# VHH binders against F-box protein At1g48060, part 31

Target 1, 365 residues: F-box protein At1g48060, of Arabidopsis thaliana (Mouse-ear cress) (q9lnf6)
Amino acid sequence: MKPQEEEEKNENMARKRSKSSSSLSIPLDIATDIFLRLPAKSVVRFSCVAKHWSSITTAPYFTNSFETRPNLLFFFKEADRFFVVTVPKPNRRPNESVSHTSSQILDSYQTPYPKHSCFTIKTESVHGLICFQRGTKPIVWNPTMRKFKPLRKPDKSWESLTVFLGYDPLERTHKVVAMPCDKASDECRILTLGSADQESWRTVKTNYKHHPSRGNRKNNYGPCRCINGVLYYLAEIDRHRLIGKFAFLGHSNVKNSLPMWVLEGEKKGEWSTYNFLPLSHYDRRLEFHFKLIGITNDGELIYVPNTVFKTFEVIYIDPIRKTFSLVKYEGVADKGFRQRNGLGEDKPLRGIQYSPNHVETLLSL
Key: E = the ipSAE of ESMFold2; O = the ipSAE of OpenDDE; V2 = 0.75 times the mean of E and O plus 0.25 times the DockQ between their complexes.

## First folded at step 11 (VHH; framework vhh_7zox_3)

Design w3 (from v4 with S104D; at its last fold request DockQ between E and O 0.63; V2 from the best seeds 0.00; counts 0 for: pae E 4.6 > 2)
Fold by OpenDDE, fold request of step 12:
Order: sequence, then structure tokens, then C-alpha cells
Structure w3 (fold): chain B 365 residues (1-365), chain A 122 residues (1-122)
Amino acid sequence: as target 1 above (365 residues)
Amino acid sequence: DVQLVESGGGLVQPGGSLRLSCVASGFTFDSYSMGWVRQAPGKGLEWVSDISYSGDTGYADSVKGRFAISRDNAKNTLYLQMNRLKPEDTAVYYCAAEIEITWDNEYEFDYAGQGTQVTVSS
């Protein structure tokens, strides 16, 4: 056996040993820390590159720890496309009674809108998720992950239902709550997202029979608010009593005043009523073009346009300080945006829905 | 009471022109985006044009370059100049305030008029 064959075998073994590329495996803790500091979009991108990154970013400990700043999310349908835009919350200017500023959008994308689907928004953004309803079926949406999760009908016998989305801070889980709304009932269905049994609806009885309100389509916020794991919603009992503490009354027909209910303190059930100045106080021309969609965590009222023409503007009002801030967001509704997205130049954007205080979540649906 | 009263409709030959007017009362006209929608016989409601409270304009593709929307806030009046009219433009034209659309393609308005008939025929 000629000596030359042994040398080639040794070189081939040496070459195989050298490709132990010390994949400098970033320690898990460091990797986690890095990802927690990245934009959600970047995290998602990285997760697509390597399975090991995906394993980190999909882990419950990571998804529960991932926190983003609250932003304004809005979305609209154009033909068979669903457009989603994120705009940053402006910095407060406490020393300026009136301010006009410009900002860039944070992100925008489009996704196919399901054919023959009519989604109605039913919930606010709750820890990064939004719930729609199609007929009698809830749909959970993660805007960050660009995923829709259709759910099963909560009860086969229900002809009409309302859907709420809550978050349990103790369990760190989202819960979809469904109730019939065509009749008074004490029955609720609860589905816990992310659970092994996430497809099963649990039955829970309420203390009283009631008729939950469906809300008004004109109001972006359904008559439901989740605060510290408690759902507050509007309901009718025995056709004579409205039971529900409204956290937000956006459309009061009360001329010259904006009534608002605010949950005070950590004690459950303490509400205060405030009368704020309407938008017309600041600029009467804006009163009917803009609608109130909510309040920021720092106490600014958020007014958004009904229809968007050439510019997308949001109004932030501090009702206590009586400050008015108009923010023009660049990169949406403008010529460039329209061209990039194949939208008509002269066609207003309509049917826009808004989700204030939206935080991003990497939760897999 | 809120009123929107359309006028200026009529019979016109193809290639002709009409100017529609809508006089608004009972609400703060200058605070609303105003627009025109139309309904042709046997068809659904179609958006034609809008003008924002700030004066921005929008047009449906079908009327772009032919129609011009304008407003006179001092007169609480909305206008639609329609040039180069086509038989396909035959419809009842409605003046409306704050035209919105649902995701099921239904139009919603805060206010709308009774409409004016526009007929384009030879």
C-alpha cells in the first residue's frame, strides 16, 4: 500500500477537522439581550435567517419580555390589499400651546386582504394583538408578524356575538372573550391564545344576564377596554339599565364638551368624570374631519383623520395643559407612498382604522 | 335641520358640459370634506370626487381629467364641473359630507342630498 495514499487521507482528515468552524455561538443571554433591543422588524428578519435565532425569538420568555414603545397603528383596505402603517408617537412639547411638526413613519407594509372577507374591528390593540370579527368568527391579528389567526365559532348556537380581547398579566396570556349580543345571556366563551388547547373555548358564567353592546362602526374602539386584566364593556340589563363602565366615550353628541371617564387609582371600580374641550375649541375646521380614537398613555387625546388626501396628519391634545399638536407624517399618503404602493394619486384613502398605543409583539399565532 | 340641495343636473349631449351645485345648510360646511357620489340605473353607488376641508381634491378614475370639484365656503356651496360628458356619466348625483367607505365597499355619509339627475344622451 503506497505511502502516497496515506498522506492524502491525512490531509483530507485535517481538512475535515479544520472546518469545525467555531460558529462563535453568541451566548444565549447575550443574544437575548441583543434581540430585545432590536426593532421587531429586525428581530423577525433575523429569525428567518437561522433556526437558532428563531428558537430564541419564539420562546415564551422572550416574547413576554419583548417591549416596544407605544405607537399609532393604522390600516386600511384598498381593493384586495391590506395596508398597515405605523407612525411614532410624537414627543411632548409641554411649553408650546400650539405646535406643528413633521415626522416620518416608522414602517409600512401591505398584505393580501382575504377575498370575500369582511373584517370588522372589534378590539383595541391589546399587547400587540388586534381582534377582528368575521360574522360569528373571531380573527386574531398580529400586525408585527403579519399573521391572521381565524378562530372557531365560540358557540354553534350563537347567531350574533361580540368579541373582546384581553390580556391576563398574571398568566401573561391573551384571552379572547365572546358573548352573545342578540339576547341577554350570562354565558361567556373564553379562548386562551398560545395554550396547547387554544382551539377550545372555555365556558364561563357571568353573575348576571346581560346584553353586550356591539359598538358603533364609526367608533374605532369597541365598547370594551382591558385594564389590568379586567374587561370593561357596555352592556344592557333588562332593557332598562346600562351596566358598564366606559373607559372612553369618544363620540358624545354633547355640544361643546367631551366627557371622559377615567379609572382612578389601583382600586378597581373608582372612576372619575372629566369634561374636556372639544377639538372645535382649538380649530373648528377640524372638528368633523378628525375623530377621537383614544388617549395616549401620557394623557393626550388622539384625533385622526376620517379620510386622507395628500397628507396624513394626527392631532394630539393635552386636555389638561390645553396644548394642541398637529403632526404631519411623511411617507404615507404622499405621492411617493402612493407610487410605491400602486395607489392612485388622486384617490383619497378611506376606511382607515386606527389602533392607538400599539405595542409590537412577536407572539406566534 | 341639515340640508344639502343639489342643482344643475339635466339632459346633455355627449361631449357636453354641466355644472352641478350643492348648497349646504344646517351645519358648518367649511369644516367638512365634501364630495359627490352617483348612482347609475341598475348600479350601485359610485364615488365621483371629493374635496377636503383644506381644499385637497380627489377623483375617481372614471372622471379624472373631465370633472373638477370645487367649493365656496362663503356660500356654503359645493360645485362639480363636468366636462366631456359621456353616456356612462348618466346617473343621479348626490352631494355628500364626509364620504367614507366600509371594508365591504359600502359608502357612508354624515349628510347627503336628494340628488340631481344627470342624463347624457344623443
Scores: ipSAE 0.738, ipTM 0.899, lowest interface PAE 0.7, mean pLDDT 85
Fold by ESMFold2, look of step 12:
Structure w3 (fold): chain B 365 residues (1-365), chain A 122 residues (1-122)
Amino acid sequence: as target 1 above (365 residues)
Amino acid sequence: DVQLVESGGGLVQPGGSLRLSCVASGFTFDSYSMGWVRQAPGKGLEWVSDISYSGDTGYADSVKGRFAISRDNAKNTLYLQMNRLKPEDTAVYYCAAEIEITWDNEYEFDYAGQGTQVTVSS
């Protein structure tokens, strides 16, 4: 989910925010109910969306399953080349409420841009993979192995769809989920990556006809998270926004459908909100140049620049401790990087896509 | 009530110079990256130059070394000095805030002006 997907044509902090941020605010009670249906963790009631996501992603099972430190992946295209850069999450300095530091990138590379491709919608990174789509054809990407894998269309009759990426920790496989998005449907397609040499889409009937969110067009993906074998995503039923879930875990895979439990999230008095300080509290000039793209596994808000001129800076805000960190990453966007990569010395980098919480994987596509 | 008003366009001979100005109002000018895009007759938009809120500049290859962008935050004004003009520089020049080019190569702006015509006759 990109918190910058909200309002005012393109308001800086949150494009969907109303005056109280109720559009972005996911009630903690709803999130807690969702998680009790699957390897349920004891969670406490929270009023913060960042706390909500941080509690899920920092659970012991989640961190133990990855065993590697998450980082921030960003990528962009220039002419016929695709550039990928990986930067580390900075170490926190709890003694200061405001910090300015420098760090080095972990890795960068470029590859030829896939033929006839236009990466318009992507998933978050899930166990080291990212899924894009080109029209109705999903494309899986392993940034570590530098490989793209186009998948068969989920259904030739669908005119539009949204893809999601999940991971089943019991099977230790990735699942690609495709749902029609131009109409409400109780049907989706699921494909398991790496199953033999013949990957096929399975039809799965959901408990409710719904309309999945496609996300902010500017960011080209819908907000979703996959935690411990459960895919959580935003959906609409009868014009109401809800959190949908699909459980990949379980023994019963001979059924034609998986249960989908949806809790109505816009009931009066069932929602709670969390107020956090805007970027302008720390520096007025930053609010219109940076956008919120997500949260770290530690619950920090991540703000990235809209356009990268000569320096690459990322802002990390802990909304609970109310701390601000600005990190300048060396080895990207500077003169040396541009020369090594044949990029124009005076051209800002644009169209940059970001994927927080990325871990490395050697999975062969 | 956001307004960007361009001026300084006109007819010039090849090799001549022009200085475009863009006066901004209705928003906090010094917090925005500002720039110029142009549209030649029968063509799509083309990015020309940017200057960030912190003063970093960028130029398209076609204008590098000939054009100079600058801003005066006290006057809420963006400038483009255009030297050694060529017939291919003929276009409507638009002042814009927060120029972005998406993955799909579409131009997006937070704000844009109405444009000023620059004609370079041969």
Scores: ipSAE 0.378, ipTM 0.766, lowest interface PAE 3.7, mean pLDDT 71
ESMFold2, look of step 11: ipSAE 0.354; ipTM 0.753
ESMFold2 (binder alone), look of step 11: mean pLDDT 87; pTM 0.879
OpenDDE, look of step 11: ipSAE 0.706; ipTM 0.881
ESMFold2, fold request of step 12: ipSAE 0.273, 0.254, 0.218; ipTM 0.709, 0.689, 0.670
ESMFold2 (binder alone), fold request of step 12: mean pLDDT 87, 87, 83; pTM 0.880, 0.878, 0.830
OpenDDE, fold request of step 12: ipSAE 0.544, 0.717; ipTM 0.807, 0.892
ESMFold2 (binder alone), look of step 12: mean pLDDT 86; pTM 0.867
OpenDDE, look of step 12: ipSAE 0.486; ipTM 0.775

Design w4 (from v4 with S54E E106T; at its last look DockQ between E and O 0.04; V2 from the best seeds 0.00; counts 0 for: pae E 11.5 > 2, placed apart)
Fold by OpenDDE, look of step 11:
Structure w4 (fold): chain B 365 residues (1-365), chain A 122 residues (1-122)
Amino acid sequence: as target 1 above (365 residues)
Amino acid sequence: DVQLVESGGGLVQPGGSLRLSCVASGFTFDSYSMGWVRQAPGKGLEWVSDISYEGDTGYADSVKGRFAISRDNAKNTLYLQMNRLKPEDTAVYYCAAEIEITWSNTYEFDYAGQGTQVTVSS
């Protein structure tokens, strides 16, 4: 059998070289640009499809660049399930003093309720993360990624503490701040979120001994707000000195007024007190059924229902323009929602917690 | 002064019926969601039923199909019709305004009555 036949077989085997399926790999820059324009849920899905895409979507440059519109996030517990719903903030209608609109939900999901978690105290949504407190232990939650990260308690013998969540725009990192709330202290413990192996509490001293407030559970507006890397919170320094929160509800002895502290000029740290019209001014019946949960980034007061039966409605009030907007969100708490989620038809939804101005983040905890 | 006064409780045999009433005073009754909670001996507070200011109703699974909540705003009165009563329904029943639930499964309310005893026993 002549040597020529072996050469032809070897050449034919060499031609069966790997049609490397030129998987038309989208260039990195194009892929990045595309993903930055997609909804977070889509990005997460794509990241599961290919390792290459996952490398893009998990990269710090991408996660830091990913921005979404602020929305209203709310969540509630039913049995051992944790329900999370995102609804859009409606656009302002400048020409209407009173408006009634309907909107749809953006996203909803359920997850197992974290075991041994009591989310009685929560922070505001800060760059897509929410921090819960159970006793002296903080828990960080990324609603977009559906992940919870329990943190170590501060290495202090504090029996009662409050936890705040901030974001450093320079370092582009989240920071958890813990302070005692049962005694006046000038000591804060700060944990920078990042690599699990590098997370440690550090001490920062404040200029004054003070008692930070935990806020009122009835008033779902968080005791702290992070603005441009600065934490604003209510605290008692001396019997008569308070550190203010951006646009927080004050105490008023005046009937039919809504006193609010407003930070004027981010740079100057000046506070002003305003008396706005209460919800009862617009509709007396709603005053007892709706609660103020905060202010939108564009300056509207957000009122949400205490208990949700068949419909889910949110009230937005511009206190300056004196505009009233009632938004009915379809697909929330209705028969269809309940059926899809295995909720009882005749059981009201209770214990709903709200996070206004929530943005999505792809940050891995 | 705000008052909620429950009535209609008592002793009933299993399978029997009772109608509870709660008369409210001192606040704008028609502007509140109203409900019933109960506490059995040795147990925590349990939500029974609610009725919204708009008339929407809700029921605990344990009472669904047996109990009916209603209200008469003209009389500032809340009602709970209880049918097919069971021994497990034995509790003090409280009328409450704006019932909320905490994450620890405790209930809070703006106003509550002193309660009326319901005993279901053979």
Scores: ipSAE 0.608, ipTM 0.835, lowest interface PAE 0.9, mean pLDDT 85
Fold by ESMFold2, look of step 11:
Structure w4 (fold): chain B 365 residues (1-365), chain A 122 residues (1-122)
Amino acid sequence: as target 1 above (365 residues)
Amino acid sequence: DVQLVESGGGLVQPGGSLRLSCVASGFTFDSYSMGWVRQAPGKGLEWVSDISYEGDTGYADSVKGRFAISRDNAKNTLYLQMNRLKPEDTAVYYCAAEIEITWSNTYEFDYAGQGTQVTVSS
């Protein structure tokens, strides 16, 4: 009776009925519009039933047009299994300053843990993809399609690595950027996913030798952002913290240089400061039980519990509008979820990672 | 509830060896990356070594080639073999699960023990 089970049963019944009534044809342009309105898992299942439906759902026009609203991913490893949960961002009314609501999860699944990967370091979700690394080997993940793609090492001689993920909106392609992080360097490697050249790494020199900031597993704040083909990330030059950026627009395989702009951390006017209301403004007890993990595309701060045991609550704060929203998500961490997934009922979930701003994508890896 | 209990520290001459042990309980040991951090007197924490759930190891440059980390998942035990000890290895050694470095160059752990003293002196 769970929504995911009911939806899957309905989709199976629809397939059976459509086969029995297949004497009627639907024009491809109308079928395309219908498919664009379906949930991703329904599109995948219908693509498996008939070849011309698959040709619609795999075409670049459809893949580029298929988008969902941003969500929060919640994922972790237990033993040899990888668990993924997607929760919706709440709808917010503009005139409410404090809100407490409950919501259902959007999706959850379990998959075998892919060999040679780990959950120590990841990028933010960028147009539906996330990049992990294991040592110096990047691994790209599409949570919607439930696929992992290991990439070749950017350079066999590197002992350390930081990866960033970007998206070029003109080419409509993802870029993986790799930099050494054990010392300052003016070289990086860039790989375009799905390129016609077998996805090889190209070397690009930056304007400055710098030391990029690594993210960490637990909070991921201050890692990087990709905005309109420009990757912004924190780095260090001569012990000063700075913001570096790369522009991906206009790239070709024959170009070997990428301009980089640097803001000096010593200059006070290089950043704007924001005064945020602390959690204690809304409830003093929350300050010691929640941690900041990121910010939504709409500018909301996201706080998650330090531990996840029987309930999962997320706090969203808009620091400009000064609003507070607490959402309790049903269908995760509770007894039913743990029983369905073979998890212990007497300990908190451990090793949890979060990716805000995740959208669904049908991109094939 | 969760416990990490270190043992095997002590006083040793320069060039000597020690083996540290850490017995874990209260969590699924074989699913966690485990490691060692140390704190010399009056200093901050320093990462020493870690070992992933599948056995991949990492070492700080200051101990590479001298220390060897290992784990026995059947006994829920983490080990650190320390050879050719130097006076600068003197510290309290902590067993920890899921060692992460933050932006501010501090360390966070899911779990950590109480530590065991290692003293290397003439």
Scores: ipSAE 0.000, ipTM 0.252, lowest interface PAE 11.5, mean pLDDT 70
ESMFold2 (binder alone), look of step 11: mean pLDDT 82; pTM 0.825

Design w5 (from v4 with G58A D61E; at its last fold request DockQ between E and O 0.78; V2 from the best seeds 0.00; counts 0 for: pae E 5.0 > 2)
Fold by OpenDDE, fold request of step 12:
Structure w5 (fold): chain B 365 residues (1-365), chain A 122 residues (1-122)
Amino acid sequence: as target 1 above (365 residues)
Amino acid sequence: DVQLVESGGGLVQPGGSLRLSCVASGFTFDSYSMGWVRQAPGKGLEWVSDISYSGDTAYAESVKGRFAISRDNAKNTLYLQMNRLKPEDTAVYYCAAEIEITWSNEYEFDYAGQGTQVTVSS
């Protein structure tokens, strides 16, 4: 038996041994658990590396289970760029009446802003999605995935409309709700995101004809709030009655008082009114530079700057404990941030929009 | 009533200097970020400079190194020192409180004055 045949057998055995790299396939359950504990950014990165990971992270069971801590998201436009920054909620310091702390930003990125487009923010962050309106068309944005989804006009005949974003906790789906706002109407359009027919608007009738409010640019969250799958929004009925006890977290023109409406209990429709101290009570100099954008889940009022110069600061006030916390966030608006992002050294950051209590979602739009 | 009254504008030769003043009344001046915007003939509104409530200053690139913004809270007065003036600086200058911008590139103000004319011409 010629020596040449033994060498070929040995090479073939060596080649067969090299293929049994037992790809230690992490069991699906373990992989899922690991991914659920990772930052969203990391999950997205991993999803780009392997198809099998992508299949996990894009699966509805995973996306529905993925939960992050609520953070403050803010974004602004500069030229043709859209800047997005995430800052962490500070830890509460209940024993300190006044505190000044610093924190790093969690993440920042920029994306192209569509030319010749004007987005208006219409919704709060609802389970990780934000809805804009461009003219008569809604745009859904996933800040985590850095994706915009333009939607079709809800109704061809509508000249003016308002858009809301809700989340159905039972179906675990986002729903975009559109209503005309130029005339009293009992008609709304609902589009369910992620559905096979997500391009179709379903018509739903309301119990009454009404004029939904468009909201004011000065009002964060728009005139709408989604609570436990229910949309609460400001509207006028018959031009005489405002329908909607909305927790208006806005600049009340009421001197020396901050009225807040709070939905009490699971029973639909029970609202309580609280009068809190305005920001001026703590520091009058801040009153016009900062605006109230919302309340944390822990009950702290969130004040953010209108315009950002050299430093980005957020104020958290516990209205019950009467605690004042000013948090300076490093890594934004500073020289380094500006240089990294090609922003002017002295130009203030303006037109900043804020989304309090933003949670990340991996939902593919 | 809220008032912002600009003064100090005028005709000046290129290379000259002007000092604009804006006197505020009817609101808590020291609690506002203040700034200057200008509108040249046939052009849109242009941001010039800001001074924050805390004293931070910012300048447009076009005026950086030439203009200096300051404020005297005791006098409720905003200033703009303009040096080395150029013909392109010709505009109506407006004092404004809490200058904001929309994503449509439109400026918004809580308060603004009626403006003062600055003309730089030989």
Scores: ipSAE 0.746, ipTM 0.902, lowest interface PAE 0.7, mean pLDDT 86
Fold by ESMFold2, look of step 11:
Structure w5 (fold): chain B 365 residues (1-365), chain A 122 residues (1-122)
Amino acid sequence: as target 1 above (365 residues)
Amino acid sequence: DVQLVESGGGLVQPGGSLRLSCVASGFTFDSYSMGWVRQAPGKGLEWVSDISYSGDTAYAESVKGRFAISRDNAKNTLYLQMNRLKPEDTAVYYCAAEIEITWSNEYEFDYAGQGTQVTVSS
């Protein structure tokens, strides 16, 4: 309710300004410890009540130390609205080979979305950020802080490109990488986020002329993954598919680039192959209604529905232990959710984008 | 070879009824969510109805209460019962598997048929 929130906020602000006893103050180190254990939305709300508490939650040591468990993020658009929903990853069940459970969503929100805006190809969630493209223009999104940041085009002469998002754990910065995708090239563009006054693209040469593999329209996801400062992506050299990797090294006043090392993923040499049972092994009717969108940090395969009718269900499979878990999430797709969000009574949810392993970040864009 | 073959279209008076069918072959029909989209003259595709692989149904607001979707997995056949037809229901009706919409508002399907014409006029 708007009036209730304004009334409580104003009363809390007045109380903080009029506080008369230092013996009632929380020591800074204890407040920091308390805030590090709270959900991100709670930290944001509590930061609004006092300047000193905001200084705790915006300081680099806090934002770099803030920990949340990975969750599944999904989002979709309807008319002029953009809907975002967060669901928890289920706890593992070490003694069950097949389980069917229910869980609640953690959070949802909506924001305005102009009908003629079209986001294409998203990256995975990397340290809490996601990158979209609008044509050749990259757009960075922080779902936790509910902010979008458009970036300059990497090169005005490129008609077609693919954008990747990575994170340099030594510099503790995000990198955006752009490569042409309609021709083989030995150059790409890299931009480091957090250089707000002079954010600019720099050119980096690679060891091989190549181009990244196209994203899949139904997944709207380029085939890439950032692991411990290394961006892994599928690439093509002379029509052969390879795994490209691009390492980021952090150091003040140095370029963040390395020569690319490319290994062929289809030709076994220094890579191991693990065979996974298909979804049809567990129930033959599920294979075509659910799609694989990724793998959790704990090694579980994640399958999500193409279209959400009356229930929202997600399948988690541990391919090593050969366990199957179907989770029905309450608080989405039901009549209550539709009423609260002004959605059609029985309209299926479509065009849903998913981002596994999403962690919350308080980074300001 | 995958095929979806629609039939049952035709000319009907306003207020009349029509039953469309779609016979599927070349894929495991009972594993797919199936549905109908339509295209009125000079217009783009419009979603009409879905039935999931597990039997859940959904309808566009413009047809809710008048149309009924069903499936017979033993016959690999999808049906659309259309009652109380109106002139604005005039369109080519397409049977489709796994109807999805992109963020650019384009429909995508795993499979779609060639369509059957429904004309509602006085």
Scores: ipSAE 0.315, ipTM 0.721, lowest interface PAE 3.9, mean pLDDT 74
ESMFold2 (binder alone), look of step 11: mean pLDDT 87; pTM 0.882
OpenDDE, look of step 11: ipSAE 0.730; ipTM 0.890
ESMFold2, fold request of step 12: ipSAE 0.167, 0.181, 0.134; ipTM 0.636, 0.647, 0.618
ESMFold2 (binder alone), fold request of step 12: mean pLDDT 87, 87, 87; pTM 0.877, 0.878, 0.872
OpenDDE, fold request of step 12: ipSAE 0.471, 0.692; ipTM 0.774, 0.880

